# VHH binders against Flagellar brake protein YcgR (ycgR): the designs that were tried, part 94

Target 1, 263 residues: Flagellar brake protein YcgR (ycgR), of Thauera aminoaromatica (c4kar8)
Amino acid sequence: MAELSTPSPASPAPLDGGRGDELEKFTLRGARQILQLLQDLITHRGLITAHTGGGHSFMTAVLKVDEERGRVVLDPSPDPQANRRALAAPRLTCVTQLDGIRIQFPLVGLGEGQDKGRPALFAPLPAEMLRLQRREFYRLQVPLAHELSCLLKAEDLARKPVEVSARVIDIGAGGVAVVVPTGAAEFVIGGTLPACRLALPDGEPIELDLEVRNLNRQTQRNGTEQLRVGLRFAALPRAADTRIQRYIFKTERALNAKARGGL
Below, E stands for the ipSAE of ESMFold2; O stands for the ipSAE of OpenDDE; V2 stands for 0.75 times the mean of E and O plus 0.25 times the DockQ between their complexes.

## First folded at step 8 (VHH)

Design H5 (from F5 with A33G T58I Q99H; framework vhh_7n9e_1; at its last look DockQ between E and O 0.26; V2 from the best seeds 0.00; counts 0 for: pae E 2.1 > 2)
Fold by OpenDDE, look of step 8:
Structure H5 (fold): chain B 263 residues (1-263), chain A 119 residues (1-119)
Amino acid sequence: as target 1 above (263 residues)
Amino acid sequence: DVQLVESGGGLVQAGGSLRLSCAASGFTFSSYGMYWGRQAPGKGREWVSGISSGGGSIAYASSVKGRFTISRDNAKNTLYLQMNNLKPEDTALYYCAKHDWEQGEFPYWGQGTQVTVSS
C-alpha cells in the first residue's frame, strides 16, 4: 500500500520576512492576539484561500470564532470535492490579507457540521498565525511629474552586467518600488544590486546598495508587460537617508496641500 | 496544479556534501524564479537561495554562501542545490519554493527533504 504522501500544504514564503528569525517576529502565538485577528477577519469579511495540499485550494471565510469551544467556523466550499479534500487533509493552510498585510495560519483537525442550520467547517483555533507585514515603512506614491528614477546595476540572462533605468513608483524609508521593462534584466528575490543610483529632484543621485524583496509582473492597459521590483535599501548612508526623508516629507506636504485645495 | 517534489536529502557527516533536487510540475517552470528554504527543528523557515527564471541572477543566504550552489535545468523542470562543506547547523528540512508573479510571494512549497549533518 503506497502511502500516498499527502502533499504538504502551501507554506508561507520564507523570503517575505527575511531570515527565519525575522519570521518569528511576525508570528502570533498569543491566544488573545489570535482571537483578535480572527475576529478582524470576520469583521472585514476577508476571503481566505484554504490550501489542502497537492496544489488544491478553495475559497472560504471565517464565519465565527467560538472561544468557549476553542474552534473556528469556516464557510464550506460550494464544491463538495473541495470540502472532501479539506476534510481529508491533515493540515489546512489558510492564506488571506487584511489591510494589505498577508495573514497565514494553519488549521488542523478539520471537521464538518452545521452552524445555525447551515453547513460549516470546524477546526480548532490555530496555534499560530503569521502576519507578514509587507512594508515595514510607509511608502509614498511618487507623483509621475517628479520623474524619480533608479539606475539598477543588474545582470542579464547571460549574467552579463547591465544597467537598467527604472522608474520609481513608490518610496519609503526602507526602500523603493520600481518598474522595469520585462526582460531588461534578471532579478531574484534576496539578490543584491550593488552601487545603484537613486535620482531625487533635489540634487545628485544617491549611490546605494539595493536588495530585491519582491517581484511582480504587471500588465499595463495597453497590454505591455512590466516588472515591478520591490527593493530594500541594503546600506543607506545617513546623509542619503536624510535626503530621502526630506523628499518624502516635502512631497507628502505638497500632496496634502493640493488635496485640500490649496494648490 | 503546482507540484514540487524535493529529493536528495539524507544523513551526512560534517564536511560532507549533498545534492538536492526539486522536480517541478503543473506550471511553466522556465517562467518562474525558484528558491530553496529550510527549517531547522524549533526554528522558523529560513531563506537559503534563489535563482531567477532564466538563471541569470542568483542569491544566497550569508550562512551558506560559498558552500552551496543553486542551479536549474529548465528542460528538465528541475531545481538543484549542491551543498558542500556541510555543517551541523545546516541540519533542516529543505524546501523548494515557486515564486508567484502576481502576488510577489511564495505560495507554493514542496514537502521538503530532510538533511541531517552529524558532527
Scores: ipSAE 0.787, ipTM 0.925, lowest interface PAE 0.5, mean pLDDT 87
Fold by ESMFold2, look of step 8:
Structure H5 (fold): chain B 263 residues (1-263), chain A 119 residues (1-119)
Amino acid sequence: as target 1 above (263 residues)
Amino acid sequence: DVQLVESGGGLVQAGGSLRLSCAASGFTFSSYGMYWGRQAPGKGREWVSGISSGGGSIAYASSVKGRFTISRDNAKNTLYLQMNNLKPEDTALYYCAKHDWEQGEFPYWGQGTQVTVSS
């Protein structure tokens, strides 16, 4: 099943405003969240389709965020007519994708100018950004206090069985990501780990088979290295899936209640 | 910088064997997982096999399991793929790839070596 590359996702048309109440839970309105998401787009060099209305659009990117002036800086189109349409439009609807997640945001008050002597487009920071993460791709960031762990059945350098207790850092319907001390076991993308045990806060550990999907290194402040292992559930039993989704739902509700009440 | 040079490809009859090599330089070979991939004309790239940095963990695509054997010699900075009982559907350009700890995947590819299996 492993594939070496995926096709580029299409740049879809803006979402219909007539489903706004269905999308509200995916809408970011906090200033810090918006700034961080824009910075993530800059860091990942996200290509953006800017829709000017009337079926017209052009490709752009966020070049930087000017926090001092409360503005985003956009790359102008090489087509002067596209730039003129953008400047005349009452609203630009920007659509892009970050790590497979659809991002959409409006820009109003677009103007032209220069950034470091180069042509650029400017707009005030958006008041909101849509970050559409569908249920099957959603990953809950696990609170440290929950102490979620997964006992991995892996192999060492000598190909001998070892058990590694790994902290779970995120969890979704399709898998988990864990952190493991470097050198505790050997991992390879595409490898399978049978009969691992996922420990949720309540109830018995869940026995499941896992497949390694990605491997990243982390260097901690004290200089120690840890390994982030992205794991996919293989052949997940229905009862296990129900328990995992129940945990995600309950934790998400608790986190959302704290965020709303914590102003 | 990173250099990966594959060799050992060729034309073989179905049922035959080949051993591919990948000579690596420009990085600490023993610190990285290594992978073999392949691409037939007009088809997408297919992951074939992987081996962890120390050789303790090995994985194969189901289409080659039991026929192909990946190995590495960290003293020689060389990755190998022993390919037995070859079939016409194994015909492809075979290339090795180096794991990227920052991206968490393997974007660095060699030039590839052609394997052609006749019926």
Scores: ipSAE 0.495, ipTM 0.847, lowest interface PAE 2.1, mean pLDDT 82
ESMFold2 (binder alone), look of step 8: mean pLDDT 82; pTM 0.827

Design J5 (from G33 with F100T G105A S106A; framework vhh_7pa5_2; at its last look DockQ between E and O 0.26; V2 from the best seeds 0.00; counts 0 for: pae E 12.4 > 2, grease 24.4 > 24.2)
Fold by ESMFold2, look of step 8:
Formats: C-alpha cells, structure tokens, sequence
Structure J5 (fold): chain B 263 residues (1-263), chain A 121 residues (1-121)
C-alpha cells in the first residue's frame, strides 16, 4: 500500500509573528470588519489551513458566524488526533486567501460541540485579522535564459532620441528593472519614456509608457560598468497587466518546480 | 460570477472506472491552474490533483497517483478527472477548484457544488 502524501505543494504557512511592527498597518482589529471578512470567507467557501503548532495543520472552513454568542463555527477534522491537537493548542492560526489577498487570523479558546446535530469546533471571534496584499511589492527575478528585453525610447547625452534595447532583470505588477551599458542613454529620475516596447516570450511586444524611478551604477563580474534602471508602468492597459501577471505566474511556477527537483 | 459545475459522478464497483467533468464560466479558464479536491463522508477536504493552465504540467496526491489522470479542454472550458482502479476509500464528494492567479501564492479561491462518487460492491 502506498503512503499518503502531504497536501498541496503550495500550502500557505503563517507569516513571521516577530515582524509585528511591519504587519500592523495590515492588521484589522475592528469588530465590524472582522465579522464582514469572516462572512466573506463563508460566502466564497474559502479553504483554510489551520495550524495547530509543531508543524501540524489541517484543512477546514468557516461554517458560520454565531453573532448572538460572538463565536465562529469551524468544520472539524475527520482525524481525531488533529482535533485533539487543535483543542489543546494555545491558538489555532488560520491562513487563507480571498480575492488574491492573503488572510491570516488566530483563534483562541477553541471548543468542541455540535451545530444542528453535526460535530463542529467553536471559538470566540478573533481579536485581529491580517489582510496583506503583496502585488505592488513583489518582483520576479527574470531567468537569464528568457532573455527578456524592453526597447526604451530615450535620449542620448546630446538630448537626441535614441532607442536602447535593455535586458529586463526583474518584473512585477507595477514595473520592471532593466540594465543598460553606462552611457547608452541619459536617464533622469522622474522622467518619462513614452511608447517603449516590452517583449514577453509569447505574443507581440507590449507598448508601454515608463517612468524612471531609480538609477544604480553597478560593475559586472567581468569589470564592465552597467546602469540598473528602475521603471514604473504608466497607464498600464488591463490586457497588458493580464499578460504580465500570466508570465510572472508561469515563470514562478516553473522555478519552484525546478527547485523541488521537478516535482 | 465564477461558476464551476461538476458532473459525472455515480456508483461503481471496486476496480471500476469513472470520468468526472467540470464546466467553468465567469473567468478566463485558460489562464488558471485547476484542481480536484474531495471530501469523504465525515472528513475535511483533501487535495487530489492539479493541472497547469496549458495542461503541460500535472501533479497528484500519492493516494491517487497512477490511477487518476487530470486533463483539460481549454476550448470547451472543461476540466476532467479520469479515475481508474477505484477503491472504496475513493468514495467522496468531488469538487472542481479554481487556483488563484497571484504571483506570491497559489491557493484555491472557488470550488463548485461537487459530484458524488460512491465505490461499493
């Protein structure tokens, strides 16, 4: 008989609690907002990973919110040991998503009982819920083999138009970073580069307006000096955003599979 | 509104075969990885299988590897699960699940109402 495997290779794990100051601006503590988020999880039938500590977890869902008693009702595990660990844990750390936003919340004081004659787990409403969107901060490091490039419509040192083909080194929802040889063009922080063309591996290049956000001079291992240019997408069309997000997702998935040895 | 409708469940004897279908609407099906998840009576959800947006990559839970095959038809917005060599422990309500399109996490946002599979002699 084959051994049972662990659940999904992309199982969500709790965020580092020692970073409390960094996460505080994403932490909801209002009772109304907490109730609304729990109700949204019920409505969207979100799957929840409940962490009991010691590396143990089980999948669950919020069945309902009992506003009268100030309690949340959870689906129990069919494994009695998982339920025992949950009931003994000082807190149950629940992790899930809603509309691409990561949601994490603790439950304390978990109890066992029945709801409409069916076994259920009960806890007081959580005192806090973390909502975290990383879309604007995440940058995929572009694999060298993809040779992703962006044609920049810039100016040379004499302020004359020049086109520079720049290698893309990272890409996110809000922009790209590229490298060019020092002196290939003159870039000014805050300046705009209209009608640049971003070449993704599949499909026609995307025409984009770019804004220069940062400049950093670097020396490569072979001694040559290059300029790293941080560029923000201005007025990104929705179709272009979809293509960029699809590229990021597919590439990240491929990189994760390689890191796991092709699993 | 995202909608997922599973079908193709039924009763089969041990060792039998069954093919599940999931009709998808309300989103660009070809842009998302899709999964099958199941719930046995009195149990929580269990991940079964995932297929990439193009169909070029698949993964399976160890309990079904070699017996189940996930596939998709992006022209018909349909996900499939071919189940062979069925065992009584495969008895469950099977759900089709849409994976998230998010660069830093892969997780399920939606699943359907399920289709029942019962393996009994």
Amino acid sequence: as target 1 above (263 residues)
Amino acid sequence: QVQLVESGGGMVQPGGSLRLSCAASGFTFSDYDMSWVRRAPGKGPEWVSTISDSGGSTSYADSVKGRFTISRDNAKNTLYLQMNSLKPEDTALYYCAKDTYEEWAAWFDYWGQGTQVTVSS
Scores: ipSAE 0.000, ipTM 0.274, lowest interface PAE 12.4, mean pLDDT 79
Fold by OpenDDE, look of step 8:
Structure J5 (fold): chain B 263 residues (1-263), chain A 121 residues (1-121)
Amino acid sequence: as target 1 above (263 residues)
Amino acid sequence: QVQLVESGGGMVQPGGSLRLSCAASGFTFSDYDMSWVRRAPGKGPEWVSTISDSGGSTSYADSVKGRFTISRDNAKNTLYLQMNSLKPEDTALYYCAKDTYEEWAAWFDYWGQGTQVTVSS
């Protein structure tokens, strides 16, 4: 009986990447705000994915907020093993969505007990809650083996149209970072590259408009200069967005599986 | 705005049948896998079933396998759950949920308000 391991979403990479300043804008630390948001989750019957680490997660919901005791009450998993993992975890990372906004919050000090005679999980109120409005913050590092490429329609120094095949090094919902040879084309921050083609492994290239957002010149170990170009999706068809998201999800899942020793 | 509206719940005797429906709007329904989740009193949410975007693949929790059938009509933007041989333990609020492909996201990014299913003698 092959335990159909419900594809555990990859443990969210610690948002602690260098964009700390941007995350602060979306982080709620006020007790009142946190309480309100948790109450909103109750009101909306929010489905929460609780990550226990090691690629394991379970579905839960906020059952109650106990302001007097400063704790949140969660539904336990119907899976006893998941509950054991949760209780053993030093930190529970909870992820949910409300009104199209991703919400993430940590819980520490998880315990089990009963609420009104029913099994429940208890934790102190989270110290912070992250509300991520923009899908744009996560970037998947593209595995080298995937060989993602983007055909850029740009101009050279003489303003002649050129096509540059660029390697995609990271991808997110909002855009891609690519590497191009130095001198291959002239890029201007804020400039639009129309009718580019993003090649994904799952089908035909995606035609899209790209906006140059960042330029970074890097010298490789071999002395060769490369230009990293940060590109925003300026106009992305809905179907393309779905494909990109699917790719990211699948890739992350695969990477996580590999990290867990899955061959 | 994404909306999921469940219907078809009710009270039924053990061994009875119900058919749940979920009307989806505000997104390209055919582009996403869809799921049913249920929440019983005193129990956390439980995954029930998933159907692929095209409807070509289905999966079920062991607890409902052989009794429940998930289906979809992409032309009508509607998800279905046929529930046969209902048991008291199937009593729950049943949610229609949209699967997400976002990284580190919840299993679902949208869900309805749910429809109550009560199996009692």
Scores: ipSAE 0.689, ipTM 0.880, lowest interface PAE 0.7, mean pLDDT 86
ESMFold2 (binder alone), look of step 8: mean pLDDT 81; pTM 0.813

Design J9 (from G33 with D31N S52D D53S S106A; framework vhh_7pa5_2; at its last look DockQ between E and O 0.15; V2 from the best seeds 0.00; counts 0 for: pae E 4.5 > 2, placed apart)
Fold by ESMFold2, look of step 8:
Structure J9 (fold): chain B 263 residues (1-263), chain A 121 residues (1-121)
Amino acid sequence: as target 1 above (263 residues)
Amino acid sequence: QVQLVESGGGMVQPGGSLRLSCAASGFTFSNYDMSWVRRAPGKGPEWVSTIDSSGGSTSYADSVKGRFTISRDNAKNTLYLQMNSLKPEDTALYYCAKDFYEEWGAWFDYWGQGTQVTVSS
């Protein structure tokens, strides 16, 4: 399977206990609900992105559910390297969507085998599945005209402090994504960037700690490299959360008005 | 309701060309990266190509680089895939997919029903 990103070598991206605790109320643990949701993914031919850690991912789909044996069967990737990464990973984090609901579930104990004489990947049924309404995972694409930025306090390759002003390309309740020139700083998935500053239009910049969650290297048509860095808010005071939600709401309203009336 | 509708598939001989289209509605098309994904008979999905929201950056799977060209027309909310020098290995159901980026990386939050491409003599 083709990879959506090729980050630098790093530890697998953790789902971490802080995010997990916060998401517990959206977690399905009932066996019947899990089986039905997996069956819905099969019926709708859901495209699943399976994250193997270190920013690596591949595409897959649920081929079948073997309820009696308690397993799911997945399509293997056409890319043998993706399959090797999946089999070596301690955990796959599978992400997809059905009817506006974001679906996430872990698979552990992935194995290789055959289903009806064809190669397949097998895993025990997930013990939990996360169902998030659109509001819970939504990321506003920041209009280029806003030039929203975040000052990152990171380290260079020599582990010396550097400050990088990065353009914010999306923002949601739980974090931002930014772009920086490759080599501007060294980012490690799972690493914390303390005391960064997010500049919103409606007041002073917000000081917050950010955690690096993903890295996506991009080579532009002119040959220049940039890095898309996904950042989670490590802690977010209620006042900061309110300002971010207000920005998102006002921007969405402005974009909708522009789309309906060109003038 | 996000909708993605692919068209332009068909049967073609090896070495031939096809142009796929994807009509998008239900979201602000020009704000999102878009991708083509394919499913060959008996295989799982395979990423083919991605184009950024402005059309300024593109990327391709190694298997199609140099033969396929992704493009978009943001005024018409349409994504395209020009496929040249087609091979039997390109036979697949081709989907238009909407990229979505979040803290965990990129994934596809919506995709269409697909358009069939068959490359045979």
Scores: ipSAE 0.271, ipTM 0.722, lowest interface PAE 4.5, mean pLDDT 82
Fold by OpenDDE, look of step 8:
Structure J9 (fold): chain B 263 residues (1-263), chain A 121 residues (1-121)
Amino acid sequence: as target 1 above (263 residues)
Amino acid sequence: QVQLVESGGGMVQPGGSLRLSCAASGFTFSNYDMSWVRRAPGKGPEWVSTIDSSGGSTSYADSVKGRFTISRDNAKNTLYLQMNSLKPEDTALYYCAKDFYEEWGAWFDYWGQGTQVTVSS
């Protein structure tokens, strides 16, 4: 009877260490700051999604901060199964927002009990809380194997319309970075490229308007110059944002799985 | 700035009906999945229903299945929740919420102030 090793709940991939330094600026580790932020979540009745791993989550809220005991009190799920999963999980990843700022924090050592005669979940205070203001700045490095491309409608030096197929090197909710051959087109920061086409692996290309936000010329090892263009999504068609988010989600999940030795 | 404003709540007798509305602004409404969640007094938040960006797919909590209907009008940037056969246990603050997807899971990145629904005799 081969014990089917229950796939270890995919620990939310640590926000990739390379941006660790940038994330550090947004990470609260001070006990007072953490307490204050949790109190603010109570005051503002923040809705928290707690992830237990394996694609499971439940809604909760901070009921109380017990500074004396060094613990946070959470609402349990109305679903007993969700509570069981939560209690069995080595770590909860809690996500919420306050004033448009994403807040993420881990909880470990979850237990159940009662608070003032009501069922409650208890955990030690989080050791850290991440406050991310820049959702739009998260960029997934696109695997080369995905061959994401963006057809750019631009102009050449003579202001003649040209179409340039550009490789997408990173993608986020707010835009893409692409690489174009030098001299393929002229780009102006702040300029709009209308009716471009972003090719995702999951279906038909997405038609969208792009705004040029950054230009970076890079010399390759072979001496060839490439132009990196940072593009913001200026206008997206119906469901485009959702598709992009799903792509990012799926890709990140796959990358994380691979990193964990599962693929 | 993203704004979600719920309306349509009120007091109703058991067996009654209400229709909630959520006016969305500050983002391309038609590009995002939307949800309703509720929080009853003394209870934790509960997911109620989700509708995809196109309106073609819907899901419901077991507690409301067959009684509630989620819908949306993308042209009006409005989310709806038709609630029929209301029960006292449906008494809660109802929130409209915007779905967000990340590599490790989905959550709600925005929600409104809520609209109160009270079901009482």
Scores: ipSAE 0.840, ipTM 0.946, lowest interface PAE 0.6, mean pLDDT 87
ESMFold2 (binder alone), look of step 8: mean pLDDT 82; pTM 0.834

## First folded at step 9 (VHH)

Design K13 (from K1 with T107R; framework vhh_7pa5_2; at its last look DockQ between E and O 0.71; V2 from the best seeds 0.00; counts 0 for: pae E 4.2 > 2)
Fold by ESMFold2, look of step 9:
Structure K13 (fold): chain B 263 residues (1-263), chain A 121 residues (1-121)
Amino acid sequence: as target 1 above (263 residues)
Amino acid sequence: QVQLVESGGGMVQPGGSLRLSCAASGFTFSSYAMSWVRRAPGKGPEWVSTISPLGGSTSYADSVKGRFTISRDNAKNTLYLQMNSLKPEDTALYYCARDLDYWESGRFDIWGQGTQVTVSS
């Protein structure tokens, strides 16, 4: 995620692009849906954090949707520096909430001007908007002590089947991220790993198909290279989904108890 | 209870200055555009100035441009009007109003009781 200019909890960070494929099913792209959501922000007077990059952001609001010109009209900042950064940025990432639902959308081509003699910032309508509840974007960072693992059924360099036991580093409703030693297997973005086994602390491992969504190479302190693999769950049975949510809930509760006692 | 309370009016010589304040309570002040509207003797309401919810955009009637400055302090829930170079024509009862739509002037849903500004002699 981009660096924030303010560590305040009032400046929610954008969801990172490394999970872009898993967020696709929550992305609105229909023109009518986008217009309605923008109108809802106007009607409910939603306050928006606009991120300009480099950890900088400013507060704004959608004042109007100009359908004739295909533009959104934004409240400029009273801080001239924030306006200059916004106009210089190649895009804004706008983040807000509407009745507890997180909304995120890009604006490109921001310009300065007037509408009916009133100064404002303008941008073309966004081509997409995300609508998420916390469950849909939250990822639990798995405590190292849990040694949560996933047995991957993958292929080696010679395209022969190989099983790799991978440590799970984060887990959410839609998938996991794991780490494996570089060279343990060959992974292809978009590839499917059938019949993998996700081991949760309670009960038997969950058998599931995984889809590779991203790959990131990392170097550890001891110089060893490893691969971070982002994996999406194929359609989960309801019982598997329930077990994953229970693990997340129980672990969050335990971590919160330690944070209260450890402060 | 939603409330707007104006203050800062008074009697001033031509060329003088006044600063009006409007204290807002009972609603999320930073979510609304705010306006000043005045009513001169023998005349109907006249829009004076509007400020956008976050304060980045302001607009003024031609009769007050360059002399009046609208501002807001969202941390204090207060709207202001700095009035300089006052003229006898500025004599009026000045109202603070909550503006329902920054772009559709005259769509005000709550008002204060007003504060009198008198510019004479």
Scores: ipSAE 0.276, ipTM 0.731, lowest interface PAE 4.2, mean pLDDT 85
Fold by OpenDDE, look of step 9:
Structure K13 (fold): chain B 263 residues (1-263), chain A 121 residues (1-121)
Amino acid sequence: as target 1 above (263 residues)
Amino acid sequence: QVQLVESGGGMVQPGGSLRLSCAASGFTFSSYAMSWVRRAPGKGPEWVSTISPLGGSTSYADSVKGRFTISRDNAKNTLYLQMNSLKPEDTALYYCARDLDYWESGRFDIWGQGTQVTVSS
């Protein structure tokens, strides 16, 4: 009886370092804005996943914002071990969602105590809160069966124009990741690939300009080397954006239905 | 439909114990603080205990402190009140209530029908 190892949910790919500048526009640093967002979490009863490091996390909620003392009050875990881990952690990474927007913020200096006779965890107010719209950062892993492809217009080492058919491995509102054979073309980070064609299952290919954002060489299990190329949509027409979003939504629904045993 | 249904009440002798349950439905149970409130005959409602959404924080009225224990199972959408060392003064109709703010006590928007607890010799 082969224990079907349930594929561990793919850890969200580390936010690649090149996204730092793009994330700044979504980072709240104003004290008033931070307070308001924390209050909104209370009002909307947002549950928070607090990561303590080492792959450990616990569920919490903001119970109160204490402006006078400059601290946030969190719901302790019913698990004493989780609380111990949290208190021992130099930093908590808090993740939640409000109105479909991912919110992430650090807490440093966690302590336990009581306020008005109620046990709670306390931390200084976060210095920053990241507010990410799912639409921009979510990446759908493209099912192999979809055979999603992107025709890349690139140059070879001799700067001769070449067209490379690349398999799309993930797609989001902001771009795609593709795999190409090593040596198929020369890619430069920050370079633009004009007039590429993204093939979606629902119609004609979308013509778009792509910006190279990341390059990663990968060796497959069979020993074959491939190049993973992260590409940003440089200019995406509204109609194309709508089609991409529709594809993502439809695919996610299908995957979720399958995961639930419905297909 | 949002609903709270209490159970587990009954008659018990002084010094006895009871465990109340409250089954919640129609809302995300784990997102709300929950409370027990009781009403004795001829008296107004009295707050008994509150538990935070995830159950990590609890509070009690002084009258029940050390004798009663509030708990919850979010997987079962159920609130509990373990009552030990019961006294005649604990005789009341016990209500489960959804609390809108754990930190600001007394804001309830949903109530159960109540379960009767009678402590008598």
Scores: ipSAE 0.782, ipTM 0.908, lowest interface PAE 0.6, mean pLDDT 89
ESMFold2 (binder alone), look of step 9: mean pLDDT 87; pTM 0.881

